# VHH binders against EKC/KEOPS complex subunit cgi121 (cgi121), part 121

Target 1, 174 residues: EKC/KEOPS complex subunit cgi121 (cgi121), of Schizosaccharomyces pombe (q9p7j3)
Amino acid sequence: MILPLFPETQVHVFVYENVSNCAAIHEQLISQNPIYDYAFLDAATILYKKQVYSAIIRALEDRRDEQMKTKTIHSEVILSLSPKTEISSAFRQFSMTKKSKNIVVVKIDSKLTEEEEFERLDKLVEGNRVEFSDEELQKLIDFKVLKKNYKLDPSTLENPLASILSSIALRGYS
Short names: E, the ipSAE of ESMFold2; O, the ipSAE of OpenDDE; V2, 0.75 times the mean of E and O plus 0.25 times the DockQ between their complexes.

## First folded at step 13 (VHH)

Design zb49 (from za5 with S99P; framework vhh_7yz9_2)
Fold by ESMFold2-Fast, scan of step 13:
Structure zb49 (fold): chain B 174 residues (1-174), chain A 120 residues (1-120)
Amino acid sequence: as target 1 above (174 residues)
Amino acid sequence: QWQLVESGGGLVQAGGSLRLSCTASGFTFSSYRMGWYRQTAGNEREWVALITKSGRTDYADSVKGRFTISRDNAKNTVYLQMNSLKPEDTAVYYCTARPYDKYGPTEDYWGQGTPVTVSS
């Protein structure tokens, strides 16, 4: 995908369900293995494609403006999903864990095509690939997790898209 | 050869103030984005405040309105003014310098940290 404000930035997003090796992937992320330089998100926290793209855009804006709070663009995507600028909190809320079953994987600044990234990721992730679409994401979301992460009340939960996008774009106040 | 030296940490009562300083040497300070991180017992290091080479600032939500980051390029020093301190601010505070290239930030430089204890 090509982002209007960042047309030279290559972005690929992948969705895997029924992943059996999340514990192994998590260990590689802790050890900072460069092969695993992706944003690995728990799919239980992602409801819309626009949610992911808004976080990517915010992370790219922070990189452009020399305001990144984390070391890598992929870590900045994870932080940017959170309504707060608290790194530890954001990772607890959105990052995959050893117990995750379904994941969303983001790659920024790829020098590879989407097909080549799929071939690469298929060797790292032991799961079933599904389409990155609102339909597929809605099958994997945990609304209890979503409500907690974005502090949604019953009225907001009826139509959470605008609230989620505002939280990502305005990040600062709960 | 580079160096980041932190000072100003200590013990303070809730509601009090502290000013942390970090003096840099061995690189062109004015070209670096400077920042402060903190680490509480049992937790990962978390970002607190940042100031770019142009002087733009940003803060973690937990410290907005209470902490102020500033820099003095003539003294190669970055400051963190901490007001209205809370017990939750108790942490080891780390100074960091981050160079940029066209692909984003490169490797960070870190100080050794300065402990801050806020008692109730």
Scores: ipSAE 0.012, ipTM 0.431, lowest interface PAE 8.9, mean pLDDT 86

Design zb5 (from za5 with S31D; framework vhh_7yz9_2)
Fold by ESMFold2-Fast, scan of step 13:
Structure zb5 (fold): chain B 174 residues (1-174), chain A 120 residues (1-120)
Amino acid sequence: as target 1 above (174 residues)
Amino acid sequence: QWQLVESGGGLVQAGGSLRLSCTASGFTFSDYRMGWYRQTAGNEREWVALITKSGRTDYADSVKGRFTISRDNAKNTVYLQMNSLKPEDTAVYYCTARSYDKYGPTEDYWGQGTPVTVSS
């Protein structure tokens, strides 16, 4: 995908359901194996494609402006999903865990095509790849997790998109 | 203050060997994952090898079977033994020390780089 605000930046997003090896992937992330240099998100936290794109755009803006709070663009994407600027809190809220079953994987600045990244990731992730679409994401979301992460009230839960996007865009100003 | 001092780079003929060393000071070496990256002119830094604090190793596919990473915690030194060198291995090699927790990188140190030129 090409982002209008960052047309030279390669961005790929993949969604996997029924992943059986999240514990093994998590161990590779803790050991900081560079082959796993992606943002691995728990799909229970993602409702819309726009939510992911907003976090990517915010992370790219922070990199452009030399304001990144983390040491990698992929960690910055995870931070950027959070309404707060606290790194440990953001990772607890949005990162894949050993117990995750469905994941969203983001790659930025890939030297590979989308098809080549797909081939690489399918060797690392033991699950079923599905389309990155609002329809598929809505099958995987946990609304209790979403409400807690974005502090949504009952009225906002009926149409949470605008609230989520403003939380991402205004991170650190509240 | 921290320091990473690299040595062992230079000129070598294809098929030859070099051993790179990186000596650390100013932090607790045994708590860090050590690694080697390389960079050619006009390209991004490419990961080559890593060794965890427990001694587990991993390698880029381009160097598997030819390069060996090792560490000596008593000497605060990480090594990269490079065998069967190819002209494509010509690059500036960088030593790195990283500490991560489950929430991302906590400390990140880079050496100044040591050039390796492999002639055909």
Scores: ipSAE 0.000, ipTM 0.147, lowest interface PAE 16.4, mean pLDDT 82

Design zb50 (from za5 with S99D; framework vhh_7yz9_2)
Fold by ESMFold2-Fast, scan of step 13:
Structure zb50 (fold): chain B 174 residues (1-174), chain A 120 residues (1-120)
Amino acid sequence: as target 1 above (174 residues)
Amino acid sequence: QWQLVESGGGLVQAGGSLRLSCTASGFTFSSYRMGWYRQTAGNEREWVALITKSGRTDYADSVKGRFTISRDNAKNTVYLQMNSLKPEDTAVYYCTARDYDKYGPTEDYWGQGTPVTVSS
């Protein structure tokens, strides 16, 4: 993916369903294993491609402006999905857990091609890769989780895209 | 070789104010983004405020409107002005400095922390 405001930044996004080894992956993330330097998101929290893109753009803007609150660009993507600037709560809300079944994986500034990243991730993730599309994401979302994370009421839940994107773009101001 | 030395912590009553200072040595202060984090016993370190080398500021929602971060490059010092303090602000406050490259922060420097206790 090429972002108009960050054309030199290499971004890859992968979606996996029916992942059986989330507990093992989570253990590697706690151990800070550099092989796992990605943003591992719980797919239950992601409804749209634009939601992920908005978080990536916000994280890249914060890096450009020297405003990153976390230690890596990948952790900054996770924080940027949250409508608040509280690191611990953002990770509880959006990061994969040992009990996750479906995940979204983001890689920024890869030194590898998309195909090489796929081959690497295929060895780390025991699940089925699906297309990064709104159609596939809508099969994996948990609307109860989405409503809680973005504080959506019944009137916005039927078409939440604008509210979600606004929350990500205005993080800390709304 | 490098140092970040915090000062200004202490005991204050709810509704009161404190000004924290952090003086840096051993690196080019004006080139670094400066920030404040806080930690309570048994909890993760939490971001509070940040100021870039250009002077742009950002704040955690819990402190927005009450805390102000500023810097004085001539003195190699970053400040946190804390107003309308609440018991929930009780924590050890840490000063941090980092630089950036294309791949994110290149290095984090941390102070030893300064305790702040807000009595009800």
Scores: ipSAE 0.074, ipTM 0.595, lowest interface PAE 5.9, mean pLDDT 87

Design zb51 (from za5 with S99V; framework vhh_7yz9_2; at its last look DockQ between E and O 0.87; V2 from the best seeds 0.76)
Fold by OpenDDE, look of step 14:
Structure zb51 (fold): chain B 174 residues (1-174), chain A 120 residues (1-120)
Amino acid sequence: as target 1 above (174 residues)
Amino acid sequence: QWQLVESGGGLVQAGGSLRLSCTASGFTFSSYRMGWYRQTAGNEREWVALITKSGRTDYADSVKGRFTISRDNAKNTVYLQMNSLKPEDTAVYYCTARVYDKYGPTEDYWGQGTPVTVSS
């Protein structure tokens, strides 16, 4: 996928359910294995495609403007999902954990086609790939976690997307 | 060859102020983004403030309105003015220079750090 505002940057997003080896993946991330150069998100925290894309765009903008707070573009995507500026908080809120079952995987600056990237990633993730769609994400979301992460209240629950996107866009402007 | 040397840390009472300085050498200071991070024992280093080569600044929520980052390219120095200090601000503060390419940061250079202790 090519984003209109960043035509030179190819992005791929994958969704996996019933992943059995999140703990193993997490260990590889801690050891900074370059083969695992992706953003691994807990699907329980993701409700919309636009939520993910907004975070990606925010990260790419930060990179463009030399305002990245984290060390890598993928970690910056994780930070960009958060309404807060603290890196540790963002990771606790949105990143895949050892106990995660469903995950969203983001690849920035891919040199491969989506199919080729999938083949590569499929060797790392032991789970079932599902479509990256709002419909599939809605099946995996934990609304309690979502409400907590974005401080959603009854007045914003009717249109949580607007609140989420505002939180992402206005991070650091409060 | 790249060197960053922090100064200005110390003990201060809550509500007090400190001004940290970081002097750079061995590279073209004006060409790079500078920043301040802080770290407490047992925790990961967290970003506090950054200033781009164009002078654009950004702050962590925890310090916004209290801290101000600035740079003097003629002196190869970046500053962190810290006002209304809180015990939670107690940490070792590190100055950093970040190198970018089109894919993102390629290398970070760090100072040795300067400790800041805020007493209640």
Scores: ipSAE 0.829, ipTM 0.921, lowest interface PAE 0.6, mean pLDDT 95
Fold by ESMFold2-Fast, scan of step 13:
Structure zb51 (fold): chain B 174 residues (1-174), chain A 120 residues (1-120)
Amino acid sequence: as target 1 above (174 residues)
Amino acid sequence: QWQLVESGGGLVQAGGSLRLSCTASGFTFSSYRMGWYRQTAGNEREWVALITKSGRTDYADSVKGRFTISRDNAKNTVYLQMNSLKPEDTAVYYCTARVYDKYGPTEDYWGQGTPVTVSS
């Protein structure tokens, strides 16, 4: 996938359902194993492809403008999903946990093709890959988690897209 | 060879003010994005404020309107002016200096920290 404002930046997004080894992956992330340099998100927090792309674009803007708050572009993607710039709360809200069952994996600046990244991730993730589509994400979302993370009231839950994208794009301007 | 030395921390009553300073040596200060983070016991470091090479600033939501970051390139110093302090601002404050390439931070320097205690 190619972003118009960042045409030289290679972006890959993968979705896995029924993942059985999230605890093992989590341990590798805590130990900062460079093989696991990806953004591992809990799919319970992601409703739209545009939500993920908006966070990626914000992270890339912050990198371009020398305004990253975290250590890596992948951790910056996780922070950028949050409506506020609180690092620990963003990670608690959006990162995969030991108890996660469905995950969204983002890779930026890959030296590998999408197919090669998939082959690599297939060795790290014990689950079923599904299409990165709004239809597949809708099956994995937890609306209670979404409501809490974006401070949504009942009236916006039926069509939350604009509120979510606004929260990501206007982060730090409230 | 490189150093970041924080100063200005201490004990202050709620509603009071403190000014933190961080002086850099051993690198070209004007080429670095400067920032402040804070950490409470048992918790991870949280971002507080940053200032780019061009002087653009950004702030965590918890400190907006109360804290101001600034820099003096002639003195190789970054400042954090903290007003209307609250007990929840109690933390060790860390100065940081970063330089970026197209892939992100290539150098990431941290000071030793300066403690700030805000009494209720």
Scores: ipSAE 0.579, ipTM 0.847, lowest interface PAE 2.2, mean pLDDT 90
Fold by ESMFold2, look of step 14:
Structure zb51 (fold): chain B 174 residues (1-174), chain A 120 residues (1-120)
Amino acid sequence: as target 1 above (174 residues)
Amino acid sequence: QWQLVESGGGLVQAGGSLRLSCTASGFTFSSYRMGWYRQTAGNEREWVALITKSGRTDYADSVKGRFTISRDNAKNTVYLQMNSLKPEDTAVYYCTARVYDKYGPTEDYWGQGTPVTVSS
């Protein structure tokens, strides 16, 4: 898709459930294999489509403004999900790990249609693709993890969207 | 061509101050985004501060309000003023220089690092 403020930047987001090879993917990411140039997120940390889009927008703004803290736009998306500026904490909290079961995968600067990008990604991920939708994300979220990552009040877990989005948009201003 | 040389590190008491300098050799660095990262034993490098070619600054949460980054393009030098130092600021501090295109950094240079130790 095309984000309004970044009309030249094609973005694709995919969701996979029941992924059996996260350990193998993780090894490839550590070795910086260029075939795996995506952001691989643990779906247990993602409740809303807007959460992912807000992180993408923040990463793209930082790239535009020459304020990236990490080396790639995909690693910058991972940092941008975090309410804090610490890189290692953001990766620990939001990245796919060897033990992840469900993942959200982001491709920025794609030269391919969604179907073409899916074809490439599907060769790398052993799991079942599901729709990138709030409905599917809600099935995969771990609310204990979400609460911890964004320090949410238990009484607001029913509608935490604004709190999460402000954490992403306003990181570093508090 | 490009060389980044950090200086100004050392041993300092908690609550004290240090000013780090990083001088680029060769071409003027006015077209580069400059930055500081730090690394503690057994950990990845963490971002500390940056200053863009136009002078816009940004800081990690852990140093905001205590550290100030600045640049002097005529001297090819970036500075990190470090006030109210804490033991957790103990690290090797690295200077970086980056140039971007629309896809991200096309040049990404790193200095050799300057150790800072903050004692209790």
Scores: ipSAE 0.630, ipTM 0.869, lowest interface PAE 1.8, mean pLDDT 90
ESMFold2 (binder alone), look of step 14: mean pLDDT 82; pTM 0.820

Design zb53 (from za5 with S99K; framework vhh_7yz9_2)
Fold by ESMFold2-Fast, scan of step 13:
Structure zb53 (fold): chain B 174 residues (1-174), chain A 120 residues (1-120)
Amino acid sequence: as target 1 above (174 residues)
Amino acid sequence: QWQLVESGGGLVQAGGSLRLSCTASGFTFSSYRMGWYRQTAGNEREWVALITKSGRTDYADSVKGRFTISRDNAKNTVYLQMNSLKPEDTAVYYCTARKYDKYGPTEDYWGQGTPVTVSS
């Protein structure tokens, strides 16, 4: 994918359902294995492609402006999904856990092709890869989790896109 | 007061071998993931190889089967054995030491780089 504000930045997003080894992946992240240098998100928290893209754009803007709050661009993507700039809270809200079943994986600045990243990730993730599309994401979302993370009322839950994107774009300014 | 000092770079012919060393001081070496990155003129730094504090290794696809990373905790040194060198391996090679927590790297130390030139 090409981002208009960052045309030189290579971005890949992958979606996996029915992942059986989330606990093992989580242990690799804790054990400091840099082979796992990706943003591993719980798909229960992601409703739209635009939600992921908005977080990526915000993270890239913060990196460009030397205002990253975390150590890596991938951790900055996870932070950028949150409406608040509290790092530990953002990771609890959006990051994959050992109990996750469906995940969204983001890679930024890859020197590999999309096909090469697929080959690498398919060795790390024991699950079924599906298309990164609004249709597939809407099969995996947990609306109770979404409501909690973005503080949505029942009326906005039927069409939450604008609220979610505003929360991401205005993070730290509201 | 911390230091990472690289050595072993130089000029080598295609098909040859070279061994890079990186000696650390000023921190607890055994607690850090050690790695090698490289940078060519006009390009971003590219990850080459790493070794975790438990001794697990990984390599960029471009160097798998040709390069071997190892560490000696008693000497506070990490090594990169480079075999079957290609002109495309020409770069400045950087030693790195990272400490991680569950949210990512918490400390990130870099050496000053050692140049490697592979002639055809």
Scores: ipSAE 0.006, ipTM 0.124, lowest interface PAE 10.1, mean pLDDT 84

Design zb54 (from za5 with Y100F; framework vhh_7yz9_2; at its last look DockQ between E and O 0.93; V2 from the best seeds 0.83)
Fold by OpenDDE, look of step 14:
Order: sequence, then structure tokens, then C-alpha cells
Structure zb54 (fold): chain B 174 residues (1-174), chain A 120 residues (1-120)
Amino acid sequence: as target 1 above (174 residues)
Amino acid sequence: QWQLVESGGGLVQAGGSLRLSCTASGFTFSSYRMGWYRQTAGNEREWVALITKSGRTDYADSVKGRFTISRDNAKNTVYLQMNSLKPEDTAVYYCTARSFDKYGPTEDYWGQGTPVTVSS
């Protein structure tokens, strides 16, 4: 996928359910294994495609403006999901954990087609690929976690997307 | 051969002020984004303030309105003015220099850190 505002940057997003090896993946990430150069998100924290895209765009803007707070574009995507500026908080809230079962995987600056990238990633993730859609994400979301992460209340739950996107866009402007 | 040397840390009472300095050598200072991070024992390093090559600044929410980052390219020095200090600001503060290309960071230099302790 090509984002209109960043035509030179190819992005791929994949969703996996019933992943059995999140702990193993997590260990590789801690070890900074280059073949695991993706953003691994806990699907329990993701409700909308636009939420993911908004975070990606924010990360790419930060890169463009030389304002990245983290070391890699993928870690910046994770930070960008958070309404908070603290890196550790963002990772605790949105990053895949050893106990995760469903994940969203983001690849920035891919040189491969979506199919080729999937073949590569499929060797790393032991789970079932599902469509990257609001419908599928809705099946995987933990609303308790979502409400906590974005401080959603009854007044904002009617339109969670607007609140989430606002939180992402206005991070650091409070 | 590159170096980042922090100074200005120490013990201060809550509500007090400190000014940290970081002097760079061994690389083209003006070509790098400068910043300050802080770390406490057992925790990950957190960003505090950044200043780009053009002088644009950004701050973590926890320090916004209290801390000010600035740079003097002629002296190869970046500063962090810390006012209204709180015990929560207690940490080792690290200076960082980062260069970028279109894909992100290319070089990332870090100082050895200067400790800041804020007593109640």
C-alpha cells in the first residue's frame, strides 16, 4: 500500500489471530533480530484500520521532520498509537506481549509486494492470517483495554474513532 | 573520536532549578538533532526534550512548561534549563545527537549521562 502523503513509502499491514509463538517473537525483538524488523502490535488494542494508518502517518511525519523519539520507524509507529508522550507507556499499552494471541504487524519501507512480504512474515508468525479490516479487528479488540488506553467515557464511546484519531493527532499538544 | 560530555547535574531541592550542558566534539554539531533523555534504575530511557537543526523544539508532557532546550552551534553545546523541579525528575540525564536520512536515524550518539537528584 502507498499512502497519498508519502508516495515513496510502501506500507504493509497484516493481522494474525491465534498466534502460538508470540513469546518467541518477543524474544527476537528484545534481541533486535533484523529479520523481525516490523511493528508488532497487540490486536486487543486496535479497533480501526484508520487507527493504524493514523499512527503510521504520524510516525512518518515525525521521521520527515526529524522528530522521532524512538530509534526505528516501527517503534515510532507504536509510540504514535499512544495519546501519551512516554515511550515505555506506549509500548506497554500497544505493543505485542509474550501473552498476546492476536497481533497486527506493520512493515514500513517494504521493498516487496504484499504477497512477498506475507511469505516472509509467515515464516516468523505461527498463526492464522485474517483480513486487515474493521470487521476483523472488531472481533479481536478488548474494549476494556481500548477504553483505558484512550480514556474513553460514555460521551466518547458513541464515536470512538473520532476520539482515537484526535488523541493520536494531538499527542504532545495538551 | 566523537564525544558528548554532559555537565550541570547534582542535588537540588524540589522547586529548584538546574541547567544542564552538553558539549559535542568529533562530529559536525550543526548537522545533528540534539536532545535529552533520562533514565531511572530498572526503567527504560525516556525522551525529555529535542531540538532540531533548525531550532524546532519538542518536549515530553511531564516536563512541558518547566524545561527549556536550546543550542549554541558556535559552542557545539546543547542546554537543558530545568525549572520547578520535582522529585519525579530524579534520573540520569543523557545527551544525544542524531542524524537522519529519508529512512530515519543514521547516526545516534549518546553521552555518559549526568545525575540529577531532586529531594522533597
Scores: ipSAE 0.855, ipTM 0.931, lowest interface PAE 0.6, mean pLDDT 95
Fold by ESMFold2, look of step 14:
Structure zb54 (fold): chain B 174 residues (1-174), chain A 120 residues (1-120)
Amino acid sequence: as target 1 above (174 residues)
Amino acid sequence: QWQLVESGGGLVQAGGSLRLSCTASGFTFSSYRMGWYRQTAGNEREWVALITKSGRTDYADSVKGRFTISRDNAKNTVYLQMNSLKPEDTAVYYCTARSFDKYGPTEDYWGQGTPVTVSS
């Protein structure tokens, strides 16, 4: 996909359920294997497409403005999901872990079509691709985790989108 | 060959102040985004502050209002003024210099660090 503010930047987002090899993927990420240059997110933390797009936009804005705090655009997406500036807490809260079951995978600056990127990614992830949609994400979310990560109270949990998007967009500006 | 040398760390009581300096050589200082990160024992490095080549600044939530980053291009030096220090600010502080292209950081230089201890 192409974001209006970043017309030269091709982005793909994939969702996998029932992933059996998160521990192996995690090991490759620690080893900095360039084949695994994606953002791997725990789907239990993602309720909306707009949540992911907002984090991508924030990361790209920080890249444009030379304000990236992490070393790669993909790690910056992970930070950008967080309402706080602390890198370690963002990774602890949003990154895929060895124990994750469902994941959201982001590729920024792709030189491939969506299907070509999928074919490459499918060799790395042992799981079932599902549509990147609010409907599928709702099936994979853990609302207890979402509430904790964004400090949502009961009054906001029925329609948390605006609160979550504000947290992403306004991090560091409050 | 490039070099980043931090100085100004030490022991200070809570509520006190320190100013860290980082002097650069071997590259065109005014063309780089400068920054400070810190690392506590057993943890990853965390971002503290940055200052762009045009002078725009940004700060981590935990230091906003207490720390000020500045640069003096004539001296090839970036500073971190740390006021109202707390024991939680105890860390090794690292100076960084980054350049960017359209895909992200390209040159990413790190100093060896200067330790700061804030006693309660």
Scores: ipSAE 0.728, ipTM 0.900, lowest interface PAE 1.2, mean pLDDT 91
Fold by ESMFold2-Fast, scan of step 13:
Structure zb54 (fold): chain B 174 residues (1-174), chain A 120 residues (1-120)
Amino acid sequence: as target 1 above (174 residues)
Amino acid sequence: QWQLVESGGGLVQAGGSLRLSCTASGFTFSSYRMGWYRQTAGNEREWVALITKSGRTDYADSVKGRFTISRDNAKNTVYLQMNSLKPEDTAVYYCTARSFDKYGPTEDYWGQGTPVTVSS
């Protein structure tokens, strides 16, 4: 996929359900294994494709403007999902954990083709790959987690897209 | 070899002020984005403030309006002016220098840290 504001930046997003090796993946992330240089998100926190794209765009803006707060573009995507600037809170709220069962994986600036990334990730993730679509994401979301992460009230929770996108775009300015 | 030397930390009472300094050597200071991070015991490092090569600044929500970052390229020094200090600001403060290409940070230098204790 190509983003209009960043046409030279290649973005791949993958969704896996029923992942059995999240603990092993988490261990590799803690050890900073460069093979795992992706943003590994807990699918319980992601309701819309636009939510992921908004965080990617914000991370790319911060990279362009030399305003990245984290060490990699992938960790900056994780931070950018949060409505606040606290790095550890963002990671606790949105990152995959040892107990995660469904994950969203983001790759930016891959030197590999999309097909080669599919092959690599399918070997790292022991789960079922599904389409990156609002339909599939809505099967994996945890609304209690979403409500807590974005401070949503009951009326906003029924149609939260605009509120979530605003929270991501206005992080640090609100 | 590159070096970042922080100074200005110490013990201060709540409501007080401190000014941290960080002097760089061994690299072209004016070509780097400078920043401050802090770490409390048992927690990970948190971003506090940054200043770009052009002088654009940004701040964490927790310090906005109280802290000011500035730089003096002639002295190879970045500063953090901390006003209205709170006990929650107690941490070891780290100076950072980063260079960027189109793919992100290319060099990421860190100082040794300077402790700040804010008493109630």
Scores: ipSAE 0.580, ipTM 0.853, lowest interface PAE 2.1, mean pLDDT 90
ESMFold2 (binder alone), look of step 14: mean pLDDT 85; pTM 0.846

Design zb55 (from za5 with Y100W; framework vhh_7yz9_2)
Fold by ESMFold2-Fast, scan of step 13:
Structure zb55 (fold): chain B 174 residues (1-174), chain A 120 residues (1-120)
Amino acid sequence: as target 1 above (174 residues)
Amino acid sequence: QWQLVESGGGLVQAGGSLRLSCTASGFTFSSYRMGWYRQTAGNEREWVALITKSGRTDYADSVKGRFTISRDNAKNTVYLQMNSLKPEDTAVYYCTARSWDKYGPTEDYWGQGTPVTVSS
């Protein structure tokens, strides 16, 4: 994906369902293994492609502005999904856990092609790759989790896209 | 057809002032968040200042207290008043406009850039 404001930035997004080794991946993330330098998101929290793209754009803006609150661009993506700037809360709300079953994986600044990243991730993730599409994401979302994370009322929950994107894009700016 | 046209750049001595202007056409200016970014050779483009539709402003720490962003919706123009200029402020300055709809950020517009050189 090529972002209009970040044309030199390489972005790859992967979706895996029925992942059996989330606990093992989580241990690698805790040990800061550089092979696992990706944003590992729980797919239960992601409803739309635009939700992920908005968080990526916000993270890249914060990096450009020298306003990153976390150590890596990938952890900044996780923070940027949250409507607030509390790091611990954002990670609990959006990052993959040992108990996750479906995940969304984001890679920024890869010098590998999308196909080469697929080959690498297929060795790390024991699950089924599916298309990064709204249709596939809607099969994996947990609406109770989404409602809690974005504080959606029942009327907004029926059509949450604008509310979610505004929460991500306008955090700290309005 | 949209345009953002920057002006007001140039050469100035350290401690001096410049006022940059950016005039927009081809879109509804008052509906957009406006901003200024700058780029020095060998570095990524860095944010300088922004002003929201309602007039709320925000600044990078490096320019806070020295630069002031403002807008005139009747003239479709955003301004950057730069005071107490330092050699480190030498860069090409870019005007930006951003909009949202029900699907999130929709349109990002960028000017061509205007160079600012601050001599010692």
Scores: ipSAE 0.000, ipTM 0.107, lowest interface PAE 19.2, mean pLDDT 82

Design zb56 (from za5 with Y100H; framework vhh_7yz9_2)
Fold by ESMFold2-Fast, scan of step 13:
Structure zb56 (fold): chain B 174 residues (1-174), chain A 120 residues (1-120)
Amino acid sequence: as target 1 above (174 residues)
Amino acid sequence: QWQLVESGGGLVQAGGSLRLSCTASGFTFSSYRMGWYRQTAGNEREWVALITKSGRTDYADSVKGRFTISRDNAKNTVYLQMNSLKPEDTAVYYCTARSHDKYGPTEDYWGQGTPVTVSS
């Protein structure tokens, strides 16, 4: 996918249900295996496509402006989902864990075609790939987790999109 | 129309071996990733093994070192060699096929299932 604000940047987003090897993937991420250079998110934390795109745009802006707070563009995407700039909290809130069952995977600056990334990633992730759509994400979200991560009031929980996007955009400024 | 026909299931003693076969028709077998899932009553379907169109294999941790998946493109058949069987391997085993070109669910086609019972 091509983002209007970053037309030269290749972006791919994949969604997997019922992943059986999250513990193995997590170990590869800790060891910084370059084959696993993706942002691996817990799908329990993602409600909208726009939520993911907003985090990607923020990470790309931080890279452009030489203001990245983490080591890689993919870890910057994970940080950018958090309403605060605290790296450890962002990873605890949004990144996949050994116990994750459904994941969202983001690839930025791929040198491969989308189909080649599908083939590669499907070898790394044992689960059911589903369409990256609001409909599919809404089947995987944990609203209790979403409320906690974005500090949503009951009045905003029924239509949280604007609140979530504002939290991502205003990260670091409260 | 596509079809996946499974065979080789049955009753086997713990520690024994069994080979499952799945013959495909109605699609270009060599272009699909083939796999095996299993399900016990009251539980979710569990992935067991896969083999890509290039021949790369992967296995669930519970069967790694005991099961071997292979394919014969000339016969349009995928196999699951099951060694050192345990009572916990008792399940209905499903053959699957998946196209790497499609968005959506991982598995495009499912077989009817073949029951495997491992007695102690």
Scores: ipSAE 0.000, ipTM 0.102, lowest interface PAE 19.3, mean pLDDT 83

